# Designs tried in a protein design chat: VHH binders against StAR-related lipid transfer protein 4 (Stard4). Part 9

Target 1, 199 residues: StAR-related lipid transfer protein 4 (Stard4), of Mus musculus (Mouse) (q99jv5)
Amino acid sequence: ASISTKLQNTLIQYHSIKEDEWRVAKKVKDVTVWRKPSEEFNGYLYKAQGVMDDVVNNVIDHIRPGPWRLDWDRLMTSLDVLEHFEENCCVMRYTTAGQLLNIISPREFVDFSYTVGYEEGLLSCGVSVEWSETRPEFVRGYNHPCGWFCVPLKDSPSQSLLTGYIQTDLRGMIPQSAVDTAMASTLANFYSDLRKGLR

## First folded at step 21 (VHH; from EE2 with T28Q)

Design FF6
Fold by OpenDDE, look of step 22:
Structure FF6 (fold): chain B 199 residues (1-199), chain A 125 residues (1-125)
Amino acid sequence: as target 1 above (199 residues)
Amino acid sequence: AVQLQASGGGFVQPGGSLRLSCAASGFQFRNYAMGWFRQAPGKEREFVSAITNSGGSTYYADSVKGRFTISRDNSKNTVYLQMNSLRAEDTATYYCARGFTFQWGSTYEVYFHYWGQGTQVTVSS
C-alpha cells in the first residue's frame, strides 16, 4: 500500500477509538482536548474536537498546506511546499514559534501531507519524513500520524465538526510537564485561531 | 531539475557480478531514501532494494536477498547496487529511484516517487 493509504487507514483507526480510552486534558469553551498514551512514541496521542461555523471545504482549505494557513495560525511562522504529488499529496516544510516563554524553542517539521474525502467531509492528514538537513535556529520535530477530520453537521450543513488527532514528538531537551502543557494549549489555540481566520 | 543517472550495467555470465551506480543531482541527496527497481520485457517494474536517507536501514526483495547489497555515499551523491551470484532471471533494465523515509513506530519505511533512466543488465551463458 502507498503511504497515503496507510496514513488514511491509521487515522481512521484513531477515529474509531472508544470514548472511555480518552482522558480530558483541557476543556475550554467550544473545544475539548483529550489524550491517551501513543503507540508510536513515548508520548501522548491527543484528540481535539470542536464545531466550526463554516462548511467543510473552507475549513479544510484553511488547514491543509496552502496560502491561507500562515494568515491565521499564530504558531506557524513559515510554510513551504517542497514537492507536489498527484491526488492531493505533498511534502511540506514548516516552522513554529517558540512556546512557554521560549522554554520550547522554535521547531521545524518536514511532513508528508494528504487530503482525501471522508464520509460527507474531508480528512487532511500527515506524517513527518526523515530529513537530515537542519537549521541551527530550529529544533527538528517529528509528527507521527496526525490528521483532521471535518464533517458537516447533519442538522446544520453550514457548520462542521472538526476532530483532530495529534501526536507530535517535539524532540530536544524539554521538561515533560512543559510538553504536556504546550500540546494541550496549542490545540485549544488552534481552534480559536482558526475560528478567527474563518471570519 | 532532479536527475538520476544509472550506470554499470552490461553482459555477464550466470554466477557473475556487477556493480550498479546511480549519480544523483538537482536535490539534497542526504534527505532522501534511494532505491533500485528493475523491469524485464513484458513484466511489471518490481522493487529490488532500498536504503534510508541515513543509510541505517536497507531492504531487499526476497528474490535478491543474500545476493545483492545496496549502499550509498552521501558525499558523492551516489547510491550503489552490488549484484553477486547473478542469475538469468535477474536480466532486466535497472532503475534508480528517489523517495522518502518514514519512521513508523520503531521501524523505518521507504516510499518512492521518482525514477531515473535505466541501465540494462543481461545475464546469459
Scores: ipSAE 0.881, ipTM 0.928, lowest interface PAE 0.4, mean pLDDT 95
Fold by OpenDDE, last read:
Structure FF6 (fold): chain B 199 residues (1-199), chain A 125 residues (1-125)
Amino acid sequence: as target 1 above (199 residues)
Amino acid sequence: AVQLQASGGGFVQPGGSLRLSCAASGFQFRNYAMGWFRQAPGKEREFVSAITNSGGSTYYADSVKGRFTISRDNSKNTVYLQMNSLRAEDTATYYCARGFTFQWGSTYEVYFHYWGQGTQVTVSS
């Protein structure tokens, strides 16, 4: 209960960061990705934002741990819920495919996940746990506090504004330039894939 | 099923020592932080000590710092609490707990979600 509250509050703080503190990392047709130096690790905190043509509950159901995420997210190759604590809290393990022509080898993450109401919408947030078990085919990554805010558009309740804050330590030996490129692309692709999944 | 079986409690005089053990089963022990809590009659359960999954960091309540030492043996799925210089106020039921280790910036924090059965520690002259 205490970790969920801390996580929620942390994400809310990220969501209150002023626009002038962000720098555009990638801008495509229907999504913008910003970044700023992370306070959690030697890397960047990314902000992504785009409008989804669906209601908040359905958008978040596709993002949060569950049966839907693996269906549409092409980066995710496996997803297992290891433990449920409460209805909206769990620990999950998932893997990701290699990126940038395998410059970034496949990763494994073990994350605490928490979904909670936020304003008229929802916040789905997470943070990795330290996990000692290793699998040779995967490099252990670490998600510092991350999350997705989803709120309905005031003038169009059938649409939602989806805003993400992501700061992933991929670990391993990867050039920083490759990490930056991969993160920006991953976030852009996330929106694209999600839009396809919601159809 | 997850099991945490604490042992090693007993009756000791002030200034004495005890070593508690908690045998874990039903889960991958090395992936979890472990800790000890205690509860005296009429009081709330309170934190005593914690150790991260790797054993790299340990934490203690102010009331037991310098007297208690937590350790773990991942090969034996066991966490220990060495209690020295025991005082009457240390009298309580001691509980072993399982939790997770999180990295927050340059620090690590532990949060607990599961407690086993308690072992009684009584310090009296």
Scores: ipSAE 0.901, ipTM 0.941, lowest interface PAE 0.4, mean pLDDT 96
Fold by ESMFold2, look of step 21:
Structure FF6 (fold): chain B 199 residues (1-199), chain A 125 residues (1-125)
Amino acid sequence: as target 1 above (199 residues)
Amino acid sequence: AVQLQASGGGFVQPGGSLRLSCAASGFQFRNYAMGWFRQAPGKEREFVSAITNSGGSTYYADSVKGRFTISRDNSKNTVYLQMNSLRAEDTATYYCARGFTFQWGSTYEVYFHYWGQGTQVTVSS
C-alpha cells in the first residue's frame, strides 16, 4: 500500500535527524528520552532509546498489535484489530488509562500499523486514521507518524537496541505541562514495563 | 462482505451531464473515505475524486476540476459524482473506491484499498 511506504520513509527520515536537533527531556538508567518540535502538529516529536535483553523478533512482537501488548503495557486498557491487511498491516483501536490523577482522561486511538524489515532488524510504525465513530468514555487522540526501530546489538546478539519516535496529539483541554510530563514519563516507563514483560 | 455498487453510467453527448451513484454495504460507511477512479481501455486506472469520511474535504484530479463534484450521504451509505461538461476523454469505466483519511501536517490525505464494480460512461457524438 502507498500509505505503508510513506509511513516507513517518514520514520526513516526521523531516524536520520542529527543529534544536535534533539533536546534531552528525561534520562532514567540506560534510557534516554529527547524531544524536538513536531512538523506535524503543535507539539513535540519524542525520541527514546535503550537496550533490550531480548532478540529483535520477540521485542517487536511484544510492541506490534498482537496478543502480548495488554499483558505488559499498563497504560493500554484495550486493543481491537478492526481490519487485517496482507503486508503485516492492520487498523486497530486501542484505549489508554487516565494519567496524572485523571488530569489526562482516558484516550482512544484508531491506528494504521505496518511492520517491515529495517537493516538487520525490524521497524514497526503507525499513524492514526480519521475515524468518525467515537465513544463518550474516551477522548479521541491522534498519533502522528510514529514507530519503533529494533536492531541487534552487534557485540551481543541476544540483545537489541530499541529506538522509538512518538508524536501524539492527546486532544482535549490539557495543561501543556501535564502533556510534557506524561509523554516523557510514558516513554521511560514503556521501557521498564516492556523489560518486565519480556522476562 | 464489503460491496460497492456503482450506477448511473450511460451514453451522453459532449457537453452533457451524468450523475453517478455508489451504494455501499457491509461496513460502517461513515468511518471511511470514498472516491472515484476511472479506466479507459488500454490505460491504467486513474484517480478522479475523493471525499473524506466526514465530508469536510474533497479532492479532484486536475483534468476534472471545475466540472465534477463529489458528495456523500452517510444516512444512505452512498457517494455521488456529478459530472458536467463531459468530453470524449472522460469515456471510461468509473469505479467507486473505499479508503482511509489520514492527517499529514496541515492537510488530509486519502489512501484507497478497495474498488467496486464499475459503471460505463461513454461520451460520443
Scores: ipSAE 0.778, ipTM 0.876, lowest interface PAE 0.7, mean pLDDT 91
Fold by OpenDDE, look of step 21:
Structure FF6 (fold): chain B 199 residues (1-199), chain A 125 residues (1-125)
Amino acid sequence: as target 1 above (199 residues)
Amino acid sequence: AVQLQASGGGFVQPGGSLRLSCAASGFQFRNYAMGWFRQAPGKEREFVSAITNSGGSTYYADSVKGRFTISRDNSKNTVYLQMNSLRAEDTATYYCARGFTFQWGSTYEVYFHYWGQGTQVTVSS
C-alpha cells in the first residue's frame, strides 16, 4: 500500500513539471515526446502526450496489465501477471523485442503496477522491482517510476488526453545515442499502436 | 501456495540470544525481499528488519540496531534473525514477511505484502 502511494505521488510530481524544463525529443503529427534529465538514474525522463479517440477507461484498460496489451503493442512480446494484490495492483513480467536492428537486444522487466483514479481520469503507473532470476535471451531492464495519465477532454468526453512519463534504464551495453533514439521512437510508436488497438 | 514458517522462538532471560528462522516455500525465494515484524500484546505490528533479495542491503528498526542481525540463505530458502542482547521490550510474536526490493535512485527500499505464521519470543527474568 505504501509503495502505491509513493509511486502515485512521484508521478504526480512529474506531471507538475513546468513546460520549460522539457525539451522536445520527437514530434510527430499526433504525439509529442519530451525529455529531461532523470533524477533517478543516469538517463532521461521522457514525457509523451497525445489525444486518444476513446474514453479513459478503455484507453487505460488497453495499457494496464491485462489481456489486451499484447494484442496491440508491437514492442511487447510477452506479459505475465506474477502476483495480484489489491484491486488494480499487481506485479507483472514482460519482455520486449529487440530494437534498432538488435543493437538493443530483447529486454525483460518485472514491474509493480498500480492503477488509480486521477482527477476525472486514471493513472496507471509502475516501477520495476529487483528480480534476481534472469533468462539468457533477455537483458534485465529497469523502469524507474513511470506511468500514464489519462483524462477526458473537456470539450470532447469521447476523447482522452494520454500523457506518459517514462524513465527506463535499459541497462546492458548500449550506445547512449541508440538508447535516446529508441526511447523516443518507442514512445511515439506506443501511441500509434495504441490507436490502432483501440479501433 | 506461499508458505512462511517461522521458528526459533522461546523463553530467554534479558541479555540472552535467540536465532529465528523462517523457511519459505511455494515461490522463488531469491526474487523476494524478506523481513521480520513483531507484535507485542496490545501493540501494533511493527517492522523489525529487512533484507533485499540479493542480501546486499539490510535494514533495522532503531530499537534493534546493533543487537539484531538479519541474514538469508537463498540456497535453503531461509531468512534468519539473530537476536542478541535481548530485552524485555523485545517480547513479542515475530513474523516473517515477504516483499519486494525497489531501487529508488541509488538506494534500495523494501516493501512487504505477505506475512507468515508467528513465533513467540519471550524475554523475562
Scores: ipSAE 0.885, ipTM 0.930, lowest interface PAE 0.4, mean pLDDT 96

## First folded at step 22 (VHH; from FF6 with V110I)

Design GG5
Fold by ESMFold2, last read:
Structure GG5 (fold): chain B 199 residues (1-199), chain A 125 residues (1-125)
Amino acid sequence: as target 1 above (199 residues)
Amino acid sequence: AVQLQASGGGFVQPGGSLRLSCAASGFQFRNYAMGWFRQAPGKEREFVSAITNSGGSTYYADSVKGRFTISRDNSKNTVYLQMNSLRAEDTATYYCARGFTFQWGSTYEIYFHYWGQGTQVTVSS
């Protein structure tokens, strides 16, 4: 009973939630974002899905903690690895830019990250750690269990299907409408930014 | 390097008390959860107690509830285990452990990843 196993099993459970439990929150081109109430906090669990024009390993290598994340992810402004346990497992601290004309001020997260095989592809998942050290420039947020499933497309082996589950507690005093807008929009932008980064 | 140095073990009569201390070094103590495990000869290591990084929540195995108290002093990088009303079945090697605190729904959970050297507690006479 490790945190890695519990986190992996939780994401697999989310990936098994039936279609009728989701409500569409946003569609942009070929990317769909859904949501449902979170069981972890007073907020939403978001699901996003879209096709990537690259193989699983390269897609996940651009998402997991590593050297490429800051090159393409315009929301993420810094990334530090605080603890390294194994090649696929670490604790990282990252920051995000202000959103919606700084209605959502810059945030800081400290996350446990774990990447593991899933079917013919990979699952890269995470959850925040309660970390006492804070910095005054940032509001400390909390990522409840989250992750990205990436599997090859059956009929297109050079392409992958990327499905994400995100439930972020941004903390602070933010209007709920701003939270909802930011979550759906950042997931759609995530796909477009990642596609540009893979080119 | 990360070090957890446990002390305060020894021989004690049934019904007696001991206080274990664990001095931590090589990491930013205030960011981590801490705990105690024990292992009797021929048995598996078992959970005894845990305390969150903030000290806001404490956890105990059923076998020690009401008798043992965990605490921490972040200014001294030290976690303690006050053991009262000791019994023969408390005889074991006690290990200090470091972990992470996670919020999982409405509860906090602690997962450990590092154990220090043990200190022997023997309850007899």
Scores: ipSAE 0.799, ipTM 0.891, lowest interface PAE 0.6, mean pLDDT 92
Fold by ESMFold2, last read:
Structure GG5 (fold): chain B 199 residues (1-199), chain A 125 residues (1-125)
Amino acid sequence: as target 1 above (199 residues)
Amino acid sequence: AVQLQASGGGFVQPGGSLRLSCAASGFQFRNYAMGWFRQAPGKEREFVSAITNSGGSTYYADSVKGRFTISRDNSKNTVYLQMNSLRAEDTATYYCARGFTFQWGSTYEIYFHYWGQGTQVTVSS
């Protein structure tokens, strides 16, 4: 089949993983972050969940490749669309800022991105492409299958439930404790930064 | 514009050899996986061979393993298919294809999204 179908099915599989397989990694008022060992690489698959005070289409439009991502996402420093296949499907190259006083130096990712309907909402998912061209100011990272499910909150249709699955290999020579701290914090900050961007 | 121009087809007798070439333009060749597909009249297009963006992994349909070899030259933006020990059932139009390499677990997978113009290969006595 197509890469879009395989990616979508993989994310749906993650979304069906039973709750007892997950371990809590970080918990703040309205956001919980869990993790479990990844089946794709030596690292973790992270799950994050929280309620957004906006409708599905606007929430996903701020996450998927598009004009608003750089306005609110403090970690992302650049975004460039390399290939455009359909309105919902592209290959993008993006960069991230250094973290933990540059213990994690700036990264570059080249990702296939696909957005599709899911139940009463949307799924925006991605996976990195093996891309030979690199730039010396960045470490090339790799996103294993990842994505964001966004559905209307059942009893409050002006709100959405946003659930993310993140599986990033940062590559390079980074202490594992720094990786673990950065991943959990980045996911929690993603929610707070997105909420500010939606206002 | 993206262009894939296959060449090197022709008539050959069973047991013979041909080398197909595919010249690529309009994109940065080294970033993409490449492959070969074929289609006989009245049949669906079928996979023949693929090679990753780096050239580190190659893949073959069972029907061509041991007889066909895919290779690439990134300095010439060209992918090749060396076809040896040709058989009548290899008769088809051969198409060059472009795709992306992805890592899934412990292996690499290639997914194609663009097919170029074909070249005819006819194996007959």
Scores: ipSAE 0.791, ipTM 0.888, lowest interface PAE 0.7, mean pLDDT 92
Fold by OpenDDE, fold request of step 23:
Structure GG5 (fold): chain B 199 residues (1-199), chain A 125 residues (1-125)
Amino acid sequence: as target 1 above (199 residues)
Amino acid sequence: AVQLQASGGGFVQPGGSLRLSCAASGFQFRNYAMGWFRQAPGKEREFVSAITNSGGSTYYADSVKGRFTISRDNSKNTVYLQMNSLRAEDTATYYCARGFTFQWGSTYEIYFHYWGQGTQVTVSS
């Protein structure tokens, strides 16, 4: 309960950051990605935003740990729920494919995940746990507090505004420029893949 | 199934020492933070000590600092609590706990979610 509250509050703070503090990292037709220096690690906090053509519950169900995420997210190569705590809390382990022609080798994450109501929508958030086990085929990554806000559009309840805050320490020996490129691309692709998954 | 079996409790005089052990099974021990809690009759359960999954960091309640030492042996799936200079107020049922270690910036925090069966420690003259 304590970690859930802390995580939720942290994400709410991110969501309250003024627009002028963000710098555009990537802008495509249907999604914008911003970044600012992270306070959690030597890297960036990314903000992504786009409109989804689906209701909040369905959007979040596709994002949160569950049976649907692996079906549409091309970056994710495996997903296992290690522990369930409450209805909306779990610890999951997942792996990601290599990126940028394997300049970024595959990663593994172990994350605490929490989903909760936010305004008229939902917040699905997470943060990595320290995990000592290693597998040679994966580099251990670490997600600092991250999450997805999803709220219905006021004028179109069948659509939702999806806003993500991501600050991932990929760790390993990766040039920062490669990290930046990968993160921006990953977030843009996330929206694209999700849209396809919601069809 | 996850199991935490605490042992080593007993009767001891003030100023004496005890060493508690908690044998863990049913999970990958090295991935979890471990800790000790205690509960005296009529009181709430209170934090005693914690150790991160790697063993790199330890934490203690103010009431036990300098007297208690937590350690772990990942090869044996066991966490220990060495209790020295025991006092009457240390009398309680001691519980082993499992938790997760989180990194917040440059610091680490442990959150516990699972407790095993307790072992009784009685300090009395």
Scores: ipSAE 0.901, ipTM 0.941, lowest interface PAE 0.4, mean pLDDT 96
Fold by OpenDDE, fold request of step 23:
Structure GG5 (fold): chain B 199 residues (1-199), chain A 125 residues (1-125)
Amino acid sequence: as target 1 above (199 residues)
Amino acid sequence: AVQLQASGGGFVQPGGSLRLSCAASGFQFRNYAMGWFRQAPGKEREFVSAITNSGGSTYYADSVKGRFTISRDNSKNTVYLQMNSLRAEDTATYYCARGFTFQWGSTYEIYFHYWGQGTQVTVSS
């Protein structure tokens, strides 16, 4: 309960960051990705935003741990829920494919996940758990507090605004430029893939 | 199923020592933080000590600092609490707990979610 509250509050703080503190990292037709230095680690906090042509509940259901994420997210190669807790909390383990022609080898994450109401929408947030187990085919990554805000558009209730805050320590020996490129692309692709999945 | 079995409690005189053990089963022990809590009659359960999954960090309540030592043996799936210089106010039922270790910036925080059966510790002359 205490971790979920802390996580939620942390994300709310990110969501309150002034616009002028963000720098554009990637801009495509339907998605903008910003970044700023993270306070959690030697890297960047990314902000992504785009409009989804679906209602909040369905969008979040596709994002949160569940049966649908693997169907549309091309980056995710496996997803297992390790433990369930009260109030829409769980611990999940998931893996990601290699990126940038395998300059970034596959990663594994173990995350605490929490989904909660936020205004007229939902917040799905998470943070990695320290996990000692390793598998040789994966590098252990770490997600610092991250999450997705999804709220309905005022003038179009069938659409929703999806805003993400992501700060992932990929770890390993990767050039920072590669990390930056990968993160921006990953977030842009996330929206693209999700849109396809919601069809 | 997750199981935490605490043992080692008993009766001791003030100034005495006890060593509590908690045997864990039903999960991958090395991935979880472990801790000890205690509850005296008429009082709320309180934090006593914790150790991260790697064992790299330990934490203690102010009331037990310098007297209690937490440790773990991942090969035995066991967490220990060495209690020295015991006082009457240490009398309580002691509970072993499992939790998750999170990194927040440069620090680690532990959040507990599962408690096992308690073992009684009574310090009395």
Scores: ipSAE 0.900, ipTM 0.941, lowest interface PAE 0.4, mean pLDDT 96
Fold by ESMFold2, fold request of step 23:
Order: structure tokens, then C-alpha cells, then sequence
Structure GG5 (fold): chain B 199 residues (1-199), chain A 125 residues (1-125)
């Protein structure tokens, strides 16, 4: 079996987890964030969901590796494609800004990325690669299996439903309460920033 | 361009030894997992051995475990396969491969995406 198939199947499994297994972590007017303990590391698997005022293809094109991600995502500070395999998969290296007055210093990730059809929409998913080369400006983090499901909103052809599953090991020496606060807030801000980028 | 060049094959009697080498170029070797596959005539290509990017973990097919040893030298961009106690069923073309190491739960897994040219190993009386 390919890494793409294993990653896709893992995200579909997360998307099938029943509502009663999740606990609300943050709720704002247009976005709900939940969490549950991760099976992959000592931390949480986060779920986020909200409606986007755009069609699936444009929403996912702004999330997947590509030219528009740095225009709107204020957390992401750089993005390089290290390997390109097919139109729908690559290995990328990206960096994030410091958070919580630099209590969480800038991070670097090296991820395998795969985008594929899901029902009448798309799934864009990823997982980090063990990459020996590091840079001293960054703490190397690790994304355990993660991804974004985007499907058309029923009876509303100009809108889509965006659901994300995120489990990031930020590594380094960070208080767990700071990690929890940053993850929930980052996901809520992700939706707000993406909505601005789609305008 | 990415290149994997395997060498060190040949004819050997049962019970003998060979050491295969694979020289890698065109990429930052230390970032990648490496491995060996083989293919006998009329059979599908099969996994033989793998080693993580760091060299911290090694993996072997059951048929070669205890007889073959994979190693790597990042200063020479080279991966090796030491083959001892060779048997007739080890006769095959051996291929070097490049992959990625992933952490999946508490284990490391290697997935390959590039295979180099082969070197022939023939074990016969």
C-alpha cells in the first residue's frame, strides 16, 4: 500500500469518529473547534468545522500547497516544494511565525501532501516526513496525519462545508496549556483569515 | 537528476558472501530512507531490506533476516547490503531504492518512490 492511500484512509477514519467522542475546545459565531486525545502522540487531535462562502475547488486551492497560501495565512511565513511527484502530491517545507508573544517560537515542518476526491468535494491531507536537515532559526515540528475535507453545502451552490483534522506536535519546551490555547485559537483564526483571502 | 547506481553483484557458490553497494547522487542523501529490492525471473519485485534516514532503524524480509545486513555511510552517499550464507533462491537482480521515513504512532515506516538500476546476483554450484 502507498503512503497516499494510508493517509487518505486515516483521514476518512477520523471523519467517521462519532460526535460524542469530541469535546468542544472553542466556539465562535462561524466556527466550532473540538478535540480528543491523539492516538499518534502525547497531545490532541483537533477537529474544526465552518461554512465557506466559496466553491470547493477554490477553497482547497487556497489551502493545499500553492501560490495563494502565503497571501492569506498570517501564521505561515514561508513555503517551499522540495519534491513533486504528481499534480496532486508533493513534499513541502514550511515555517510558522512565533505565537503567544514568542512563548511558541517559530516552527519548521516538512510534510508529504496529497489531494484527492472525496464524495462531491475534495480532501487535502498531509503527514510530516522525518527530515534530517534542520535550520537553527526554527524548531522542527511534526504533523501527524491531518487534512481538510471540503464538500458543497446542500442547496447552496456558492458555499461549501470545510472540516479539518489537525494533530501537530510542536516539539520543544512548551507548557501544555499554552499549546492547547494556541491550537484552538489558530484553527479559529485560520477560518477567519481564509475567508478574507477568498474575497 | 536523481541517480542510484548499484554494484557488487556476481556469481557465487551456495554458502558464499557478496557485498552490494549503491552510490546515490542528485539529492541530499541524509534526508532519505534507503532500501534494497530484488526480482528473480518470472517473479514480482520483492522487498529485501530498508534503513531509515538517520540509520537508527533497519528492516529485513523474513527470508533474509539473520543473513543480510543493511548499512549506510552518509559521508559517501552510499548504502550497502552485506549478503552472507547465500542460497540458490537468493538469485535475482537487486535494486537500490530511495524513500521517506514517517513516524506513525510509536513506529517508523518507510515508503519508497524511486528505484535505481539493478545488479545481478547468481548463486549456483
Amino acid sequence: as target 1 above (199 residues)
Amino acid sequence: AVQLQASGGGFVQPGGSLRLSCAASGFQFRNYAMGWFRQAPGKEREFVSAITNSGGSTYYADSVKGRFTISRDNSKNTVYLQMNSLRAEDTATYYCARGFTFQWGSTYEIYFHYWGQGTQVTVSS
Scores: ipSAE 0.802, ipTM 0.890, lowest interface PAE 0.6, mean pLDDT 92

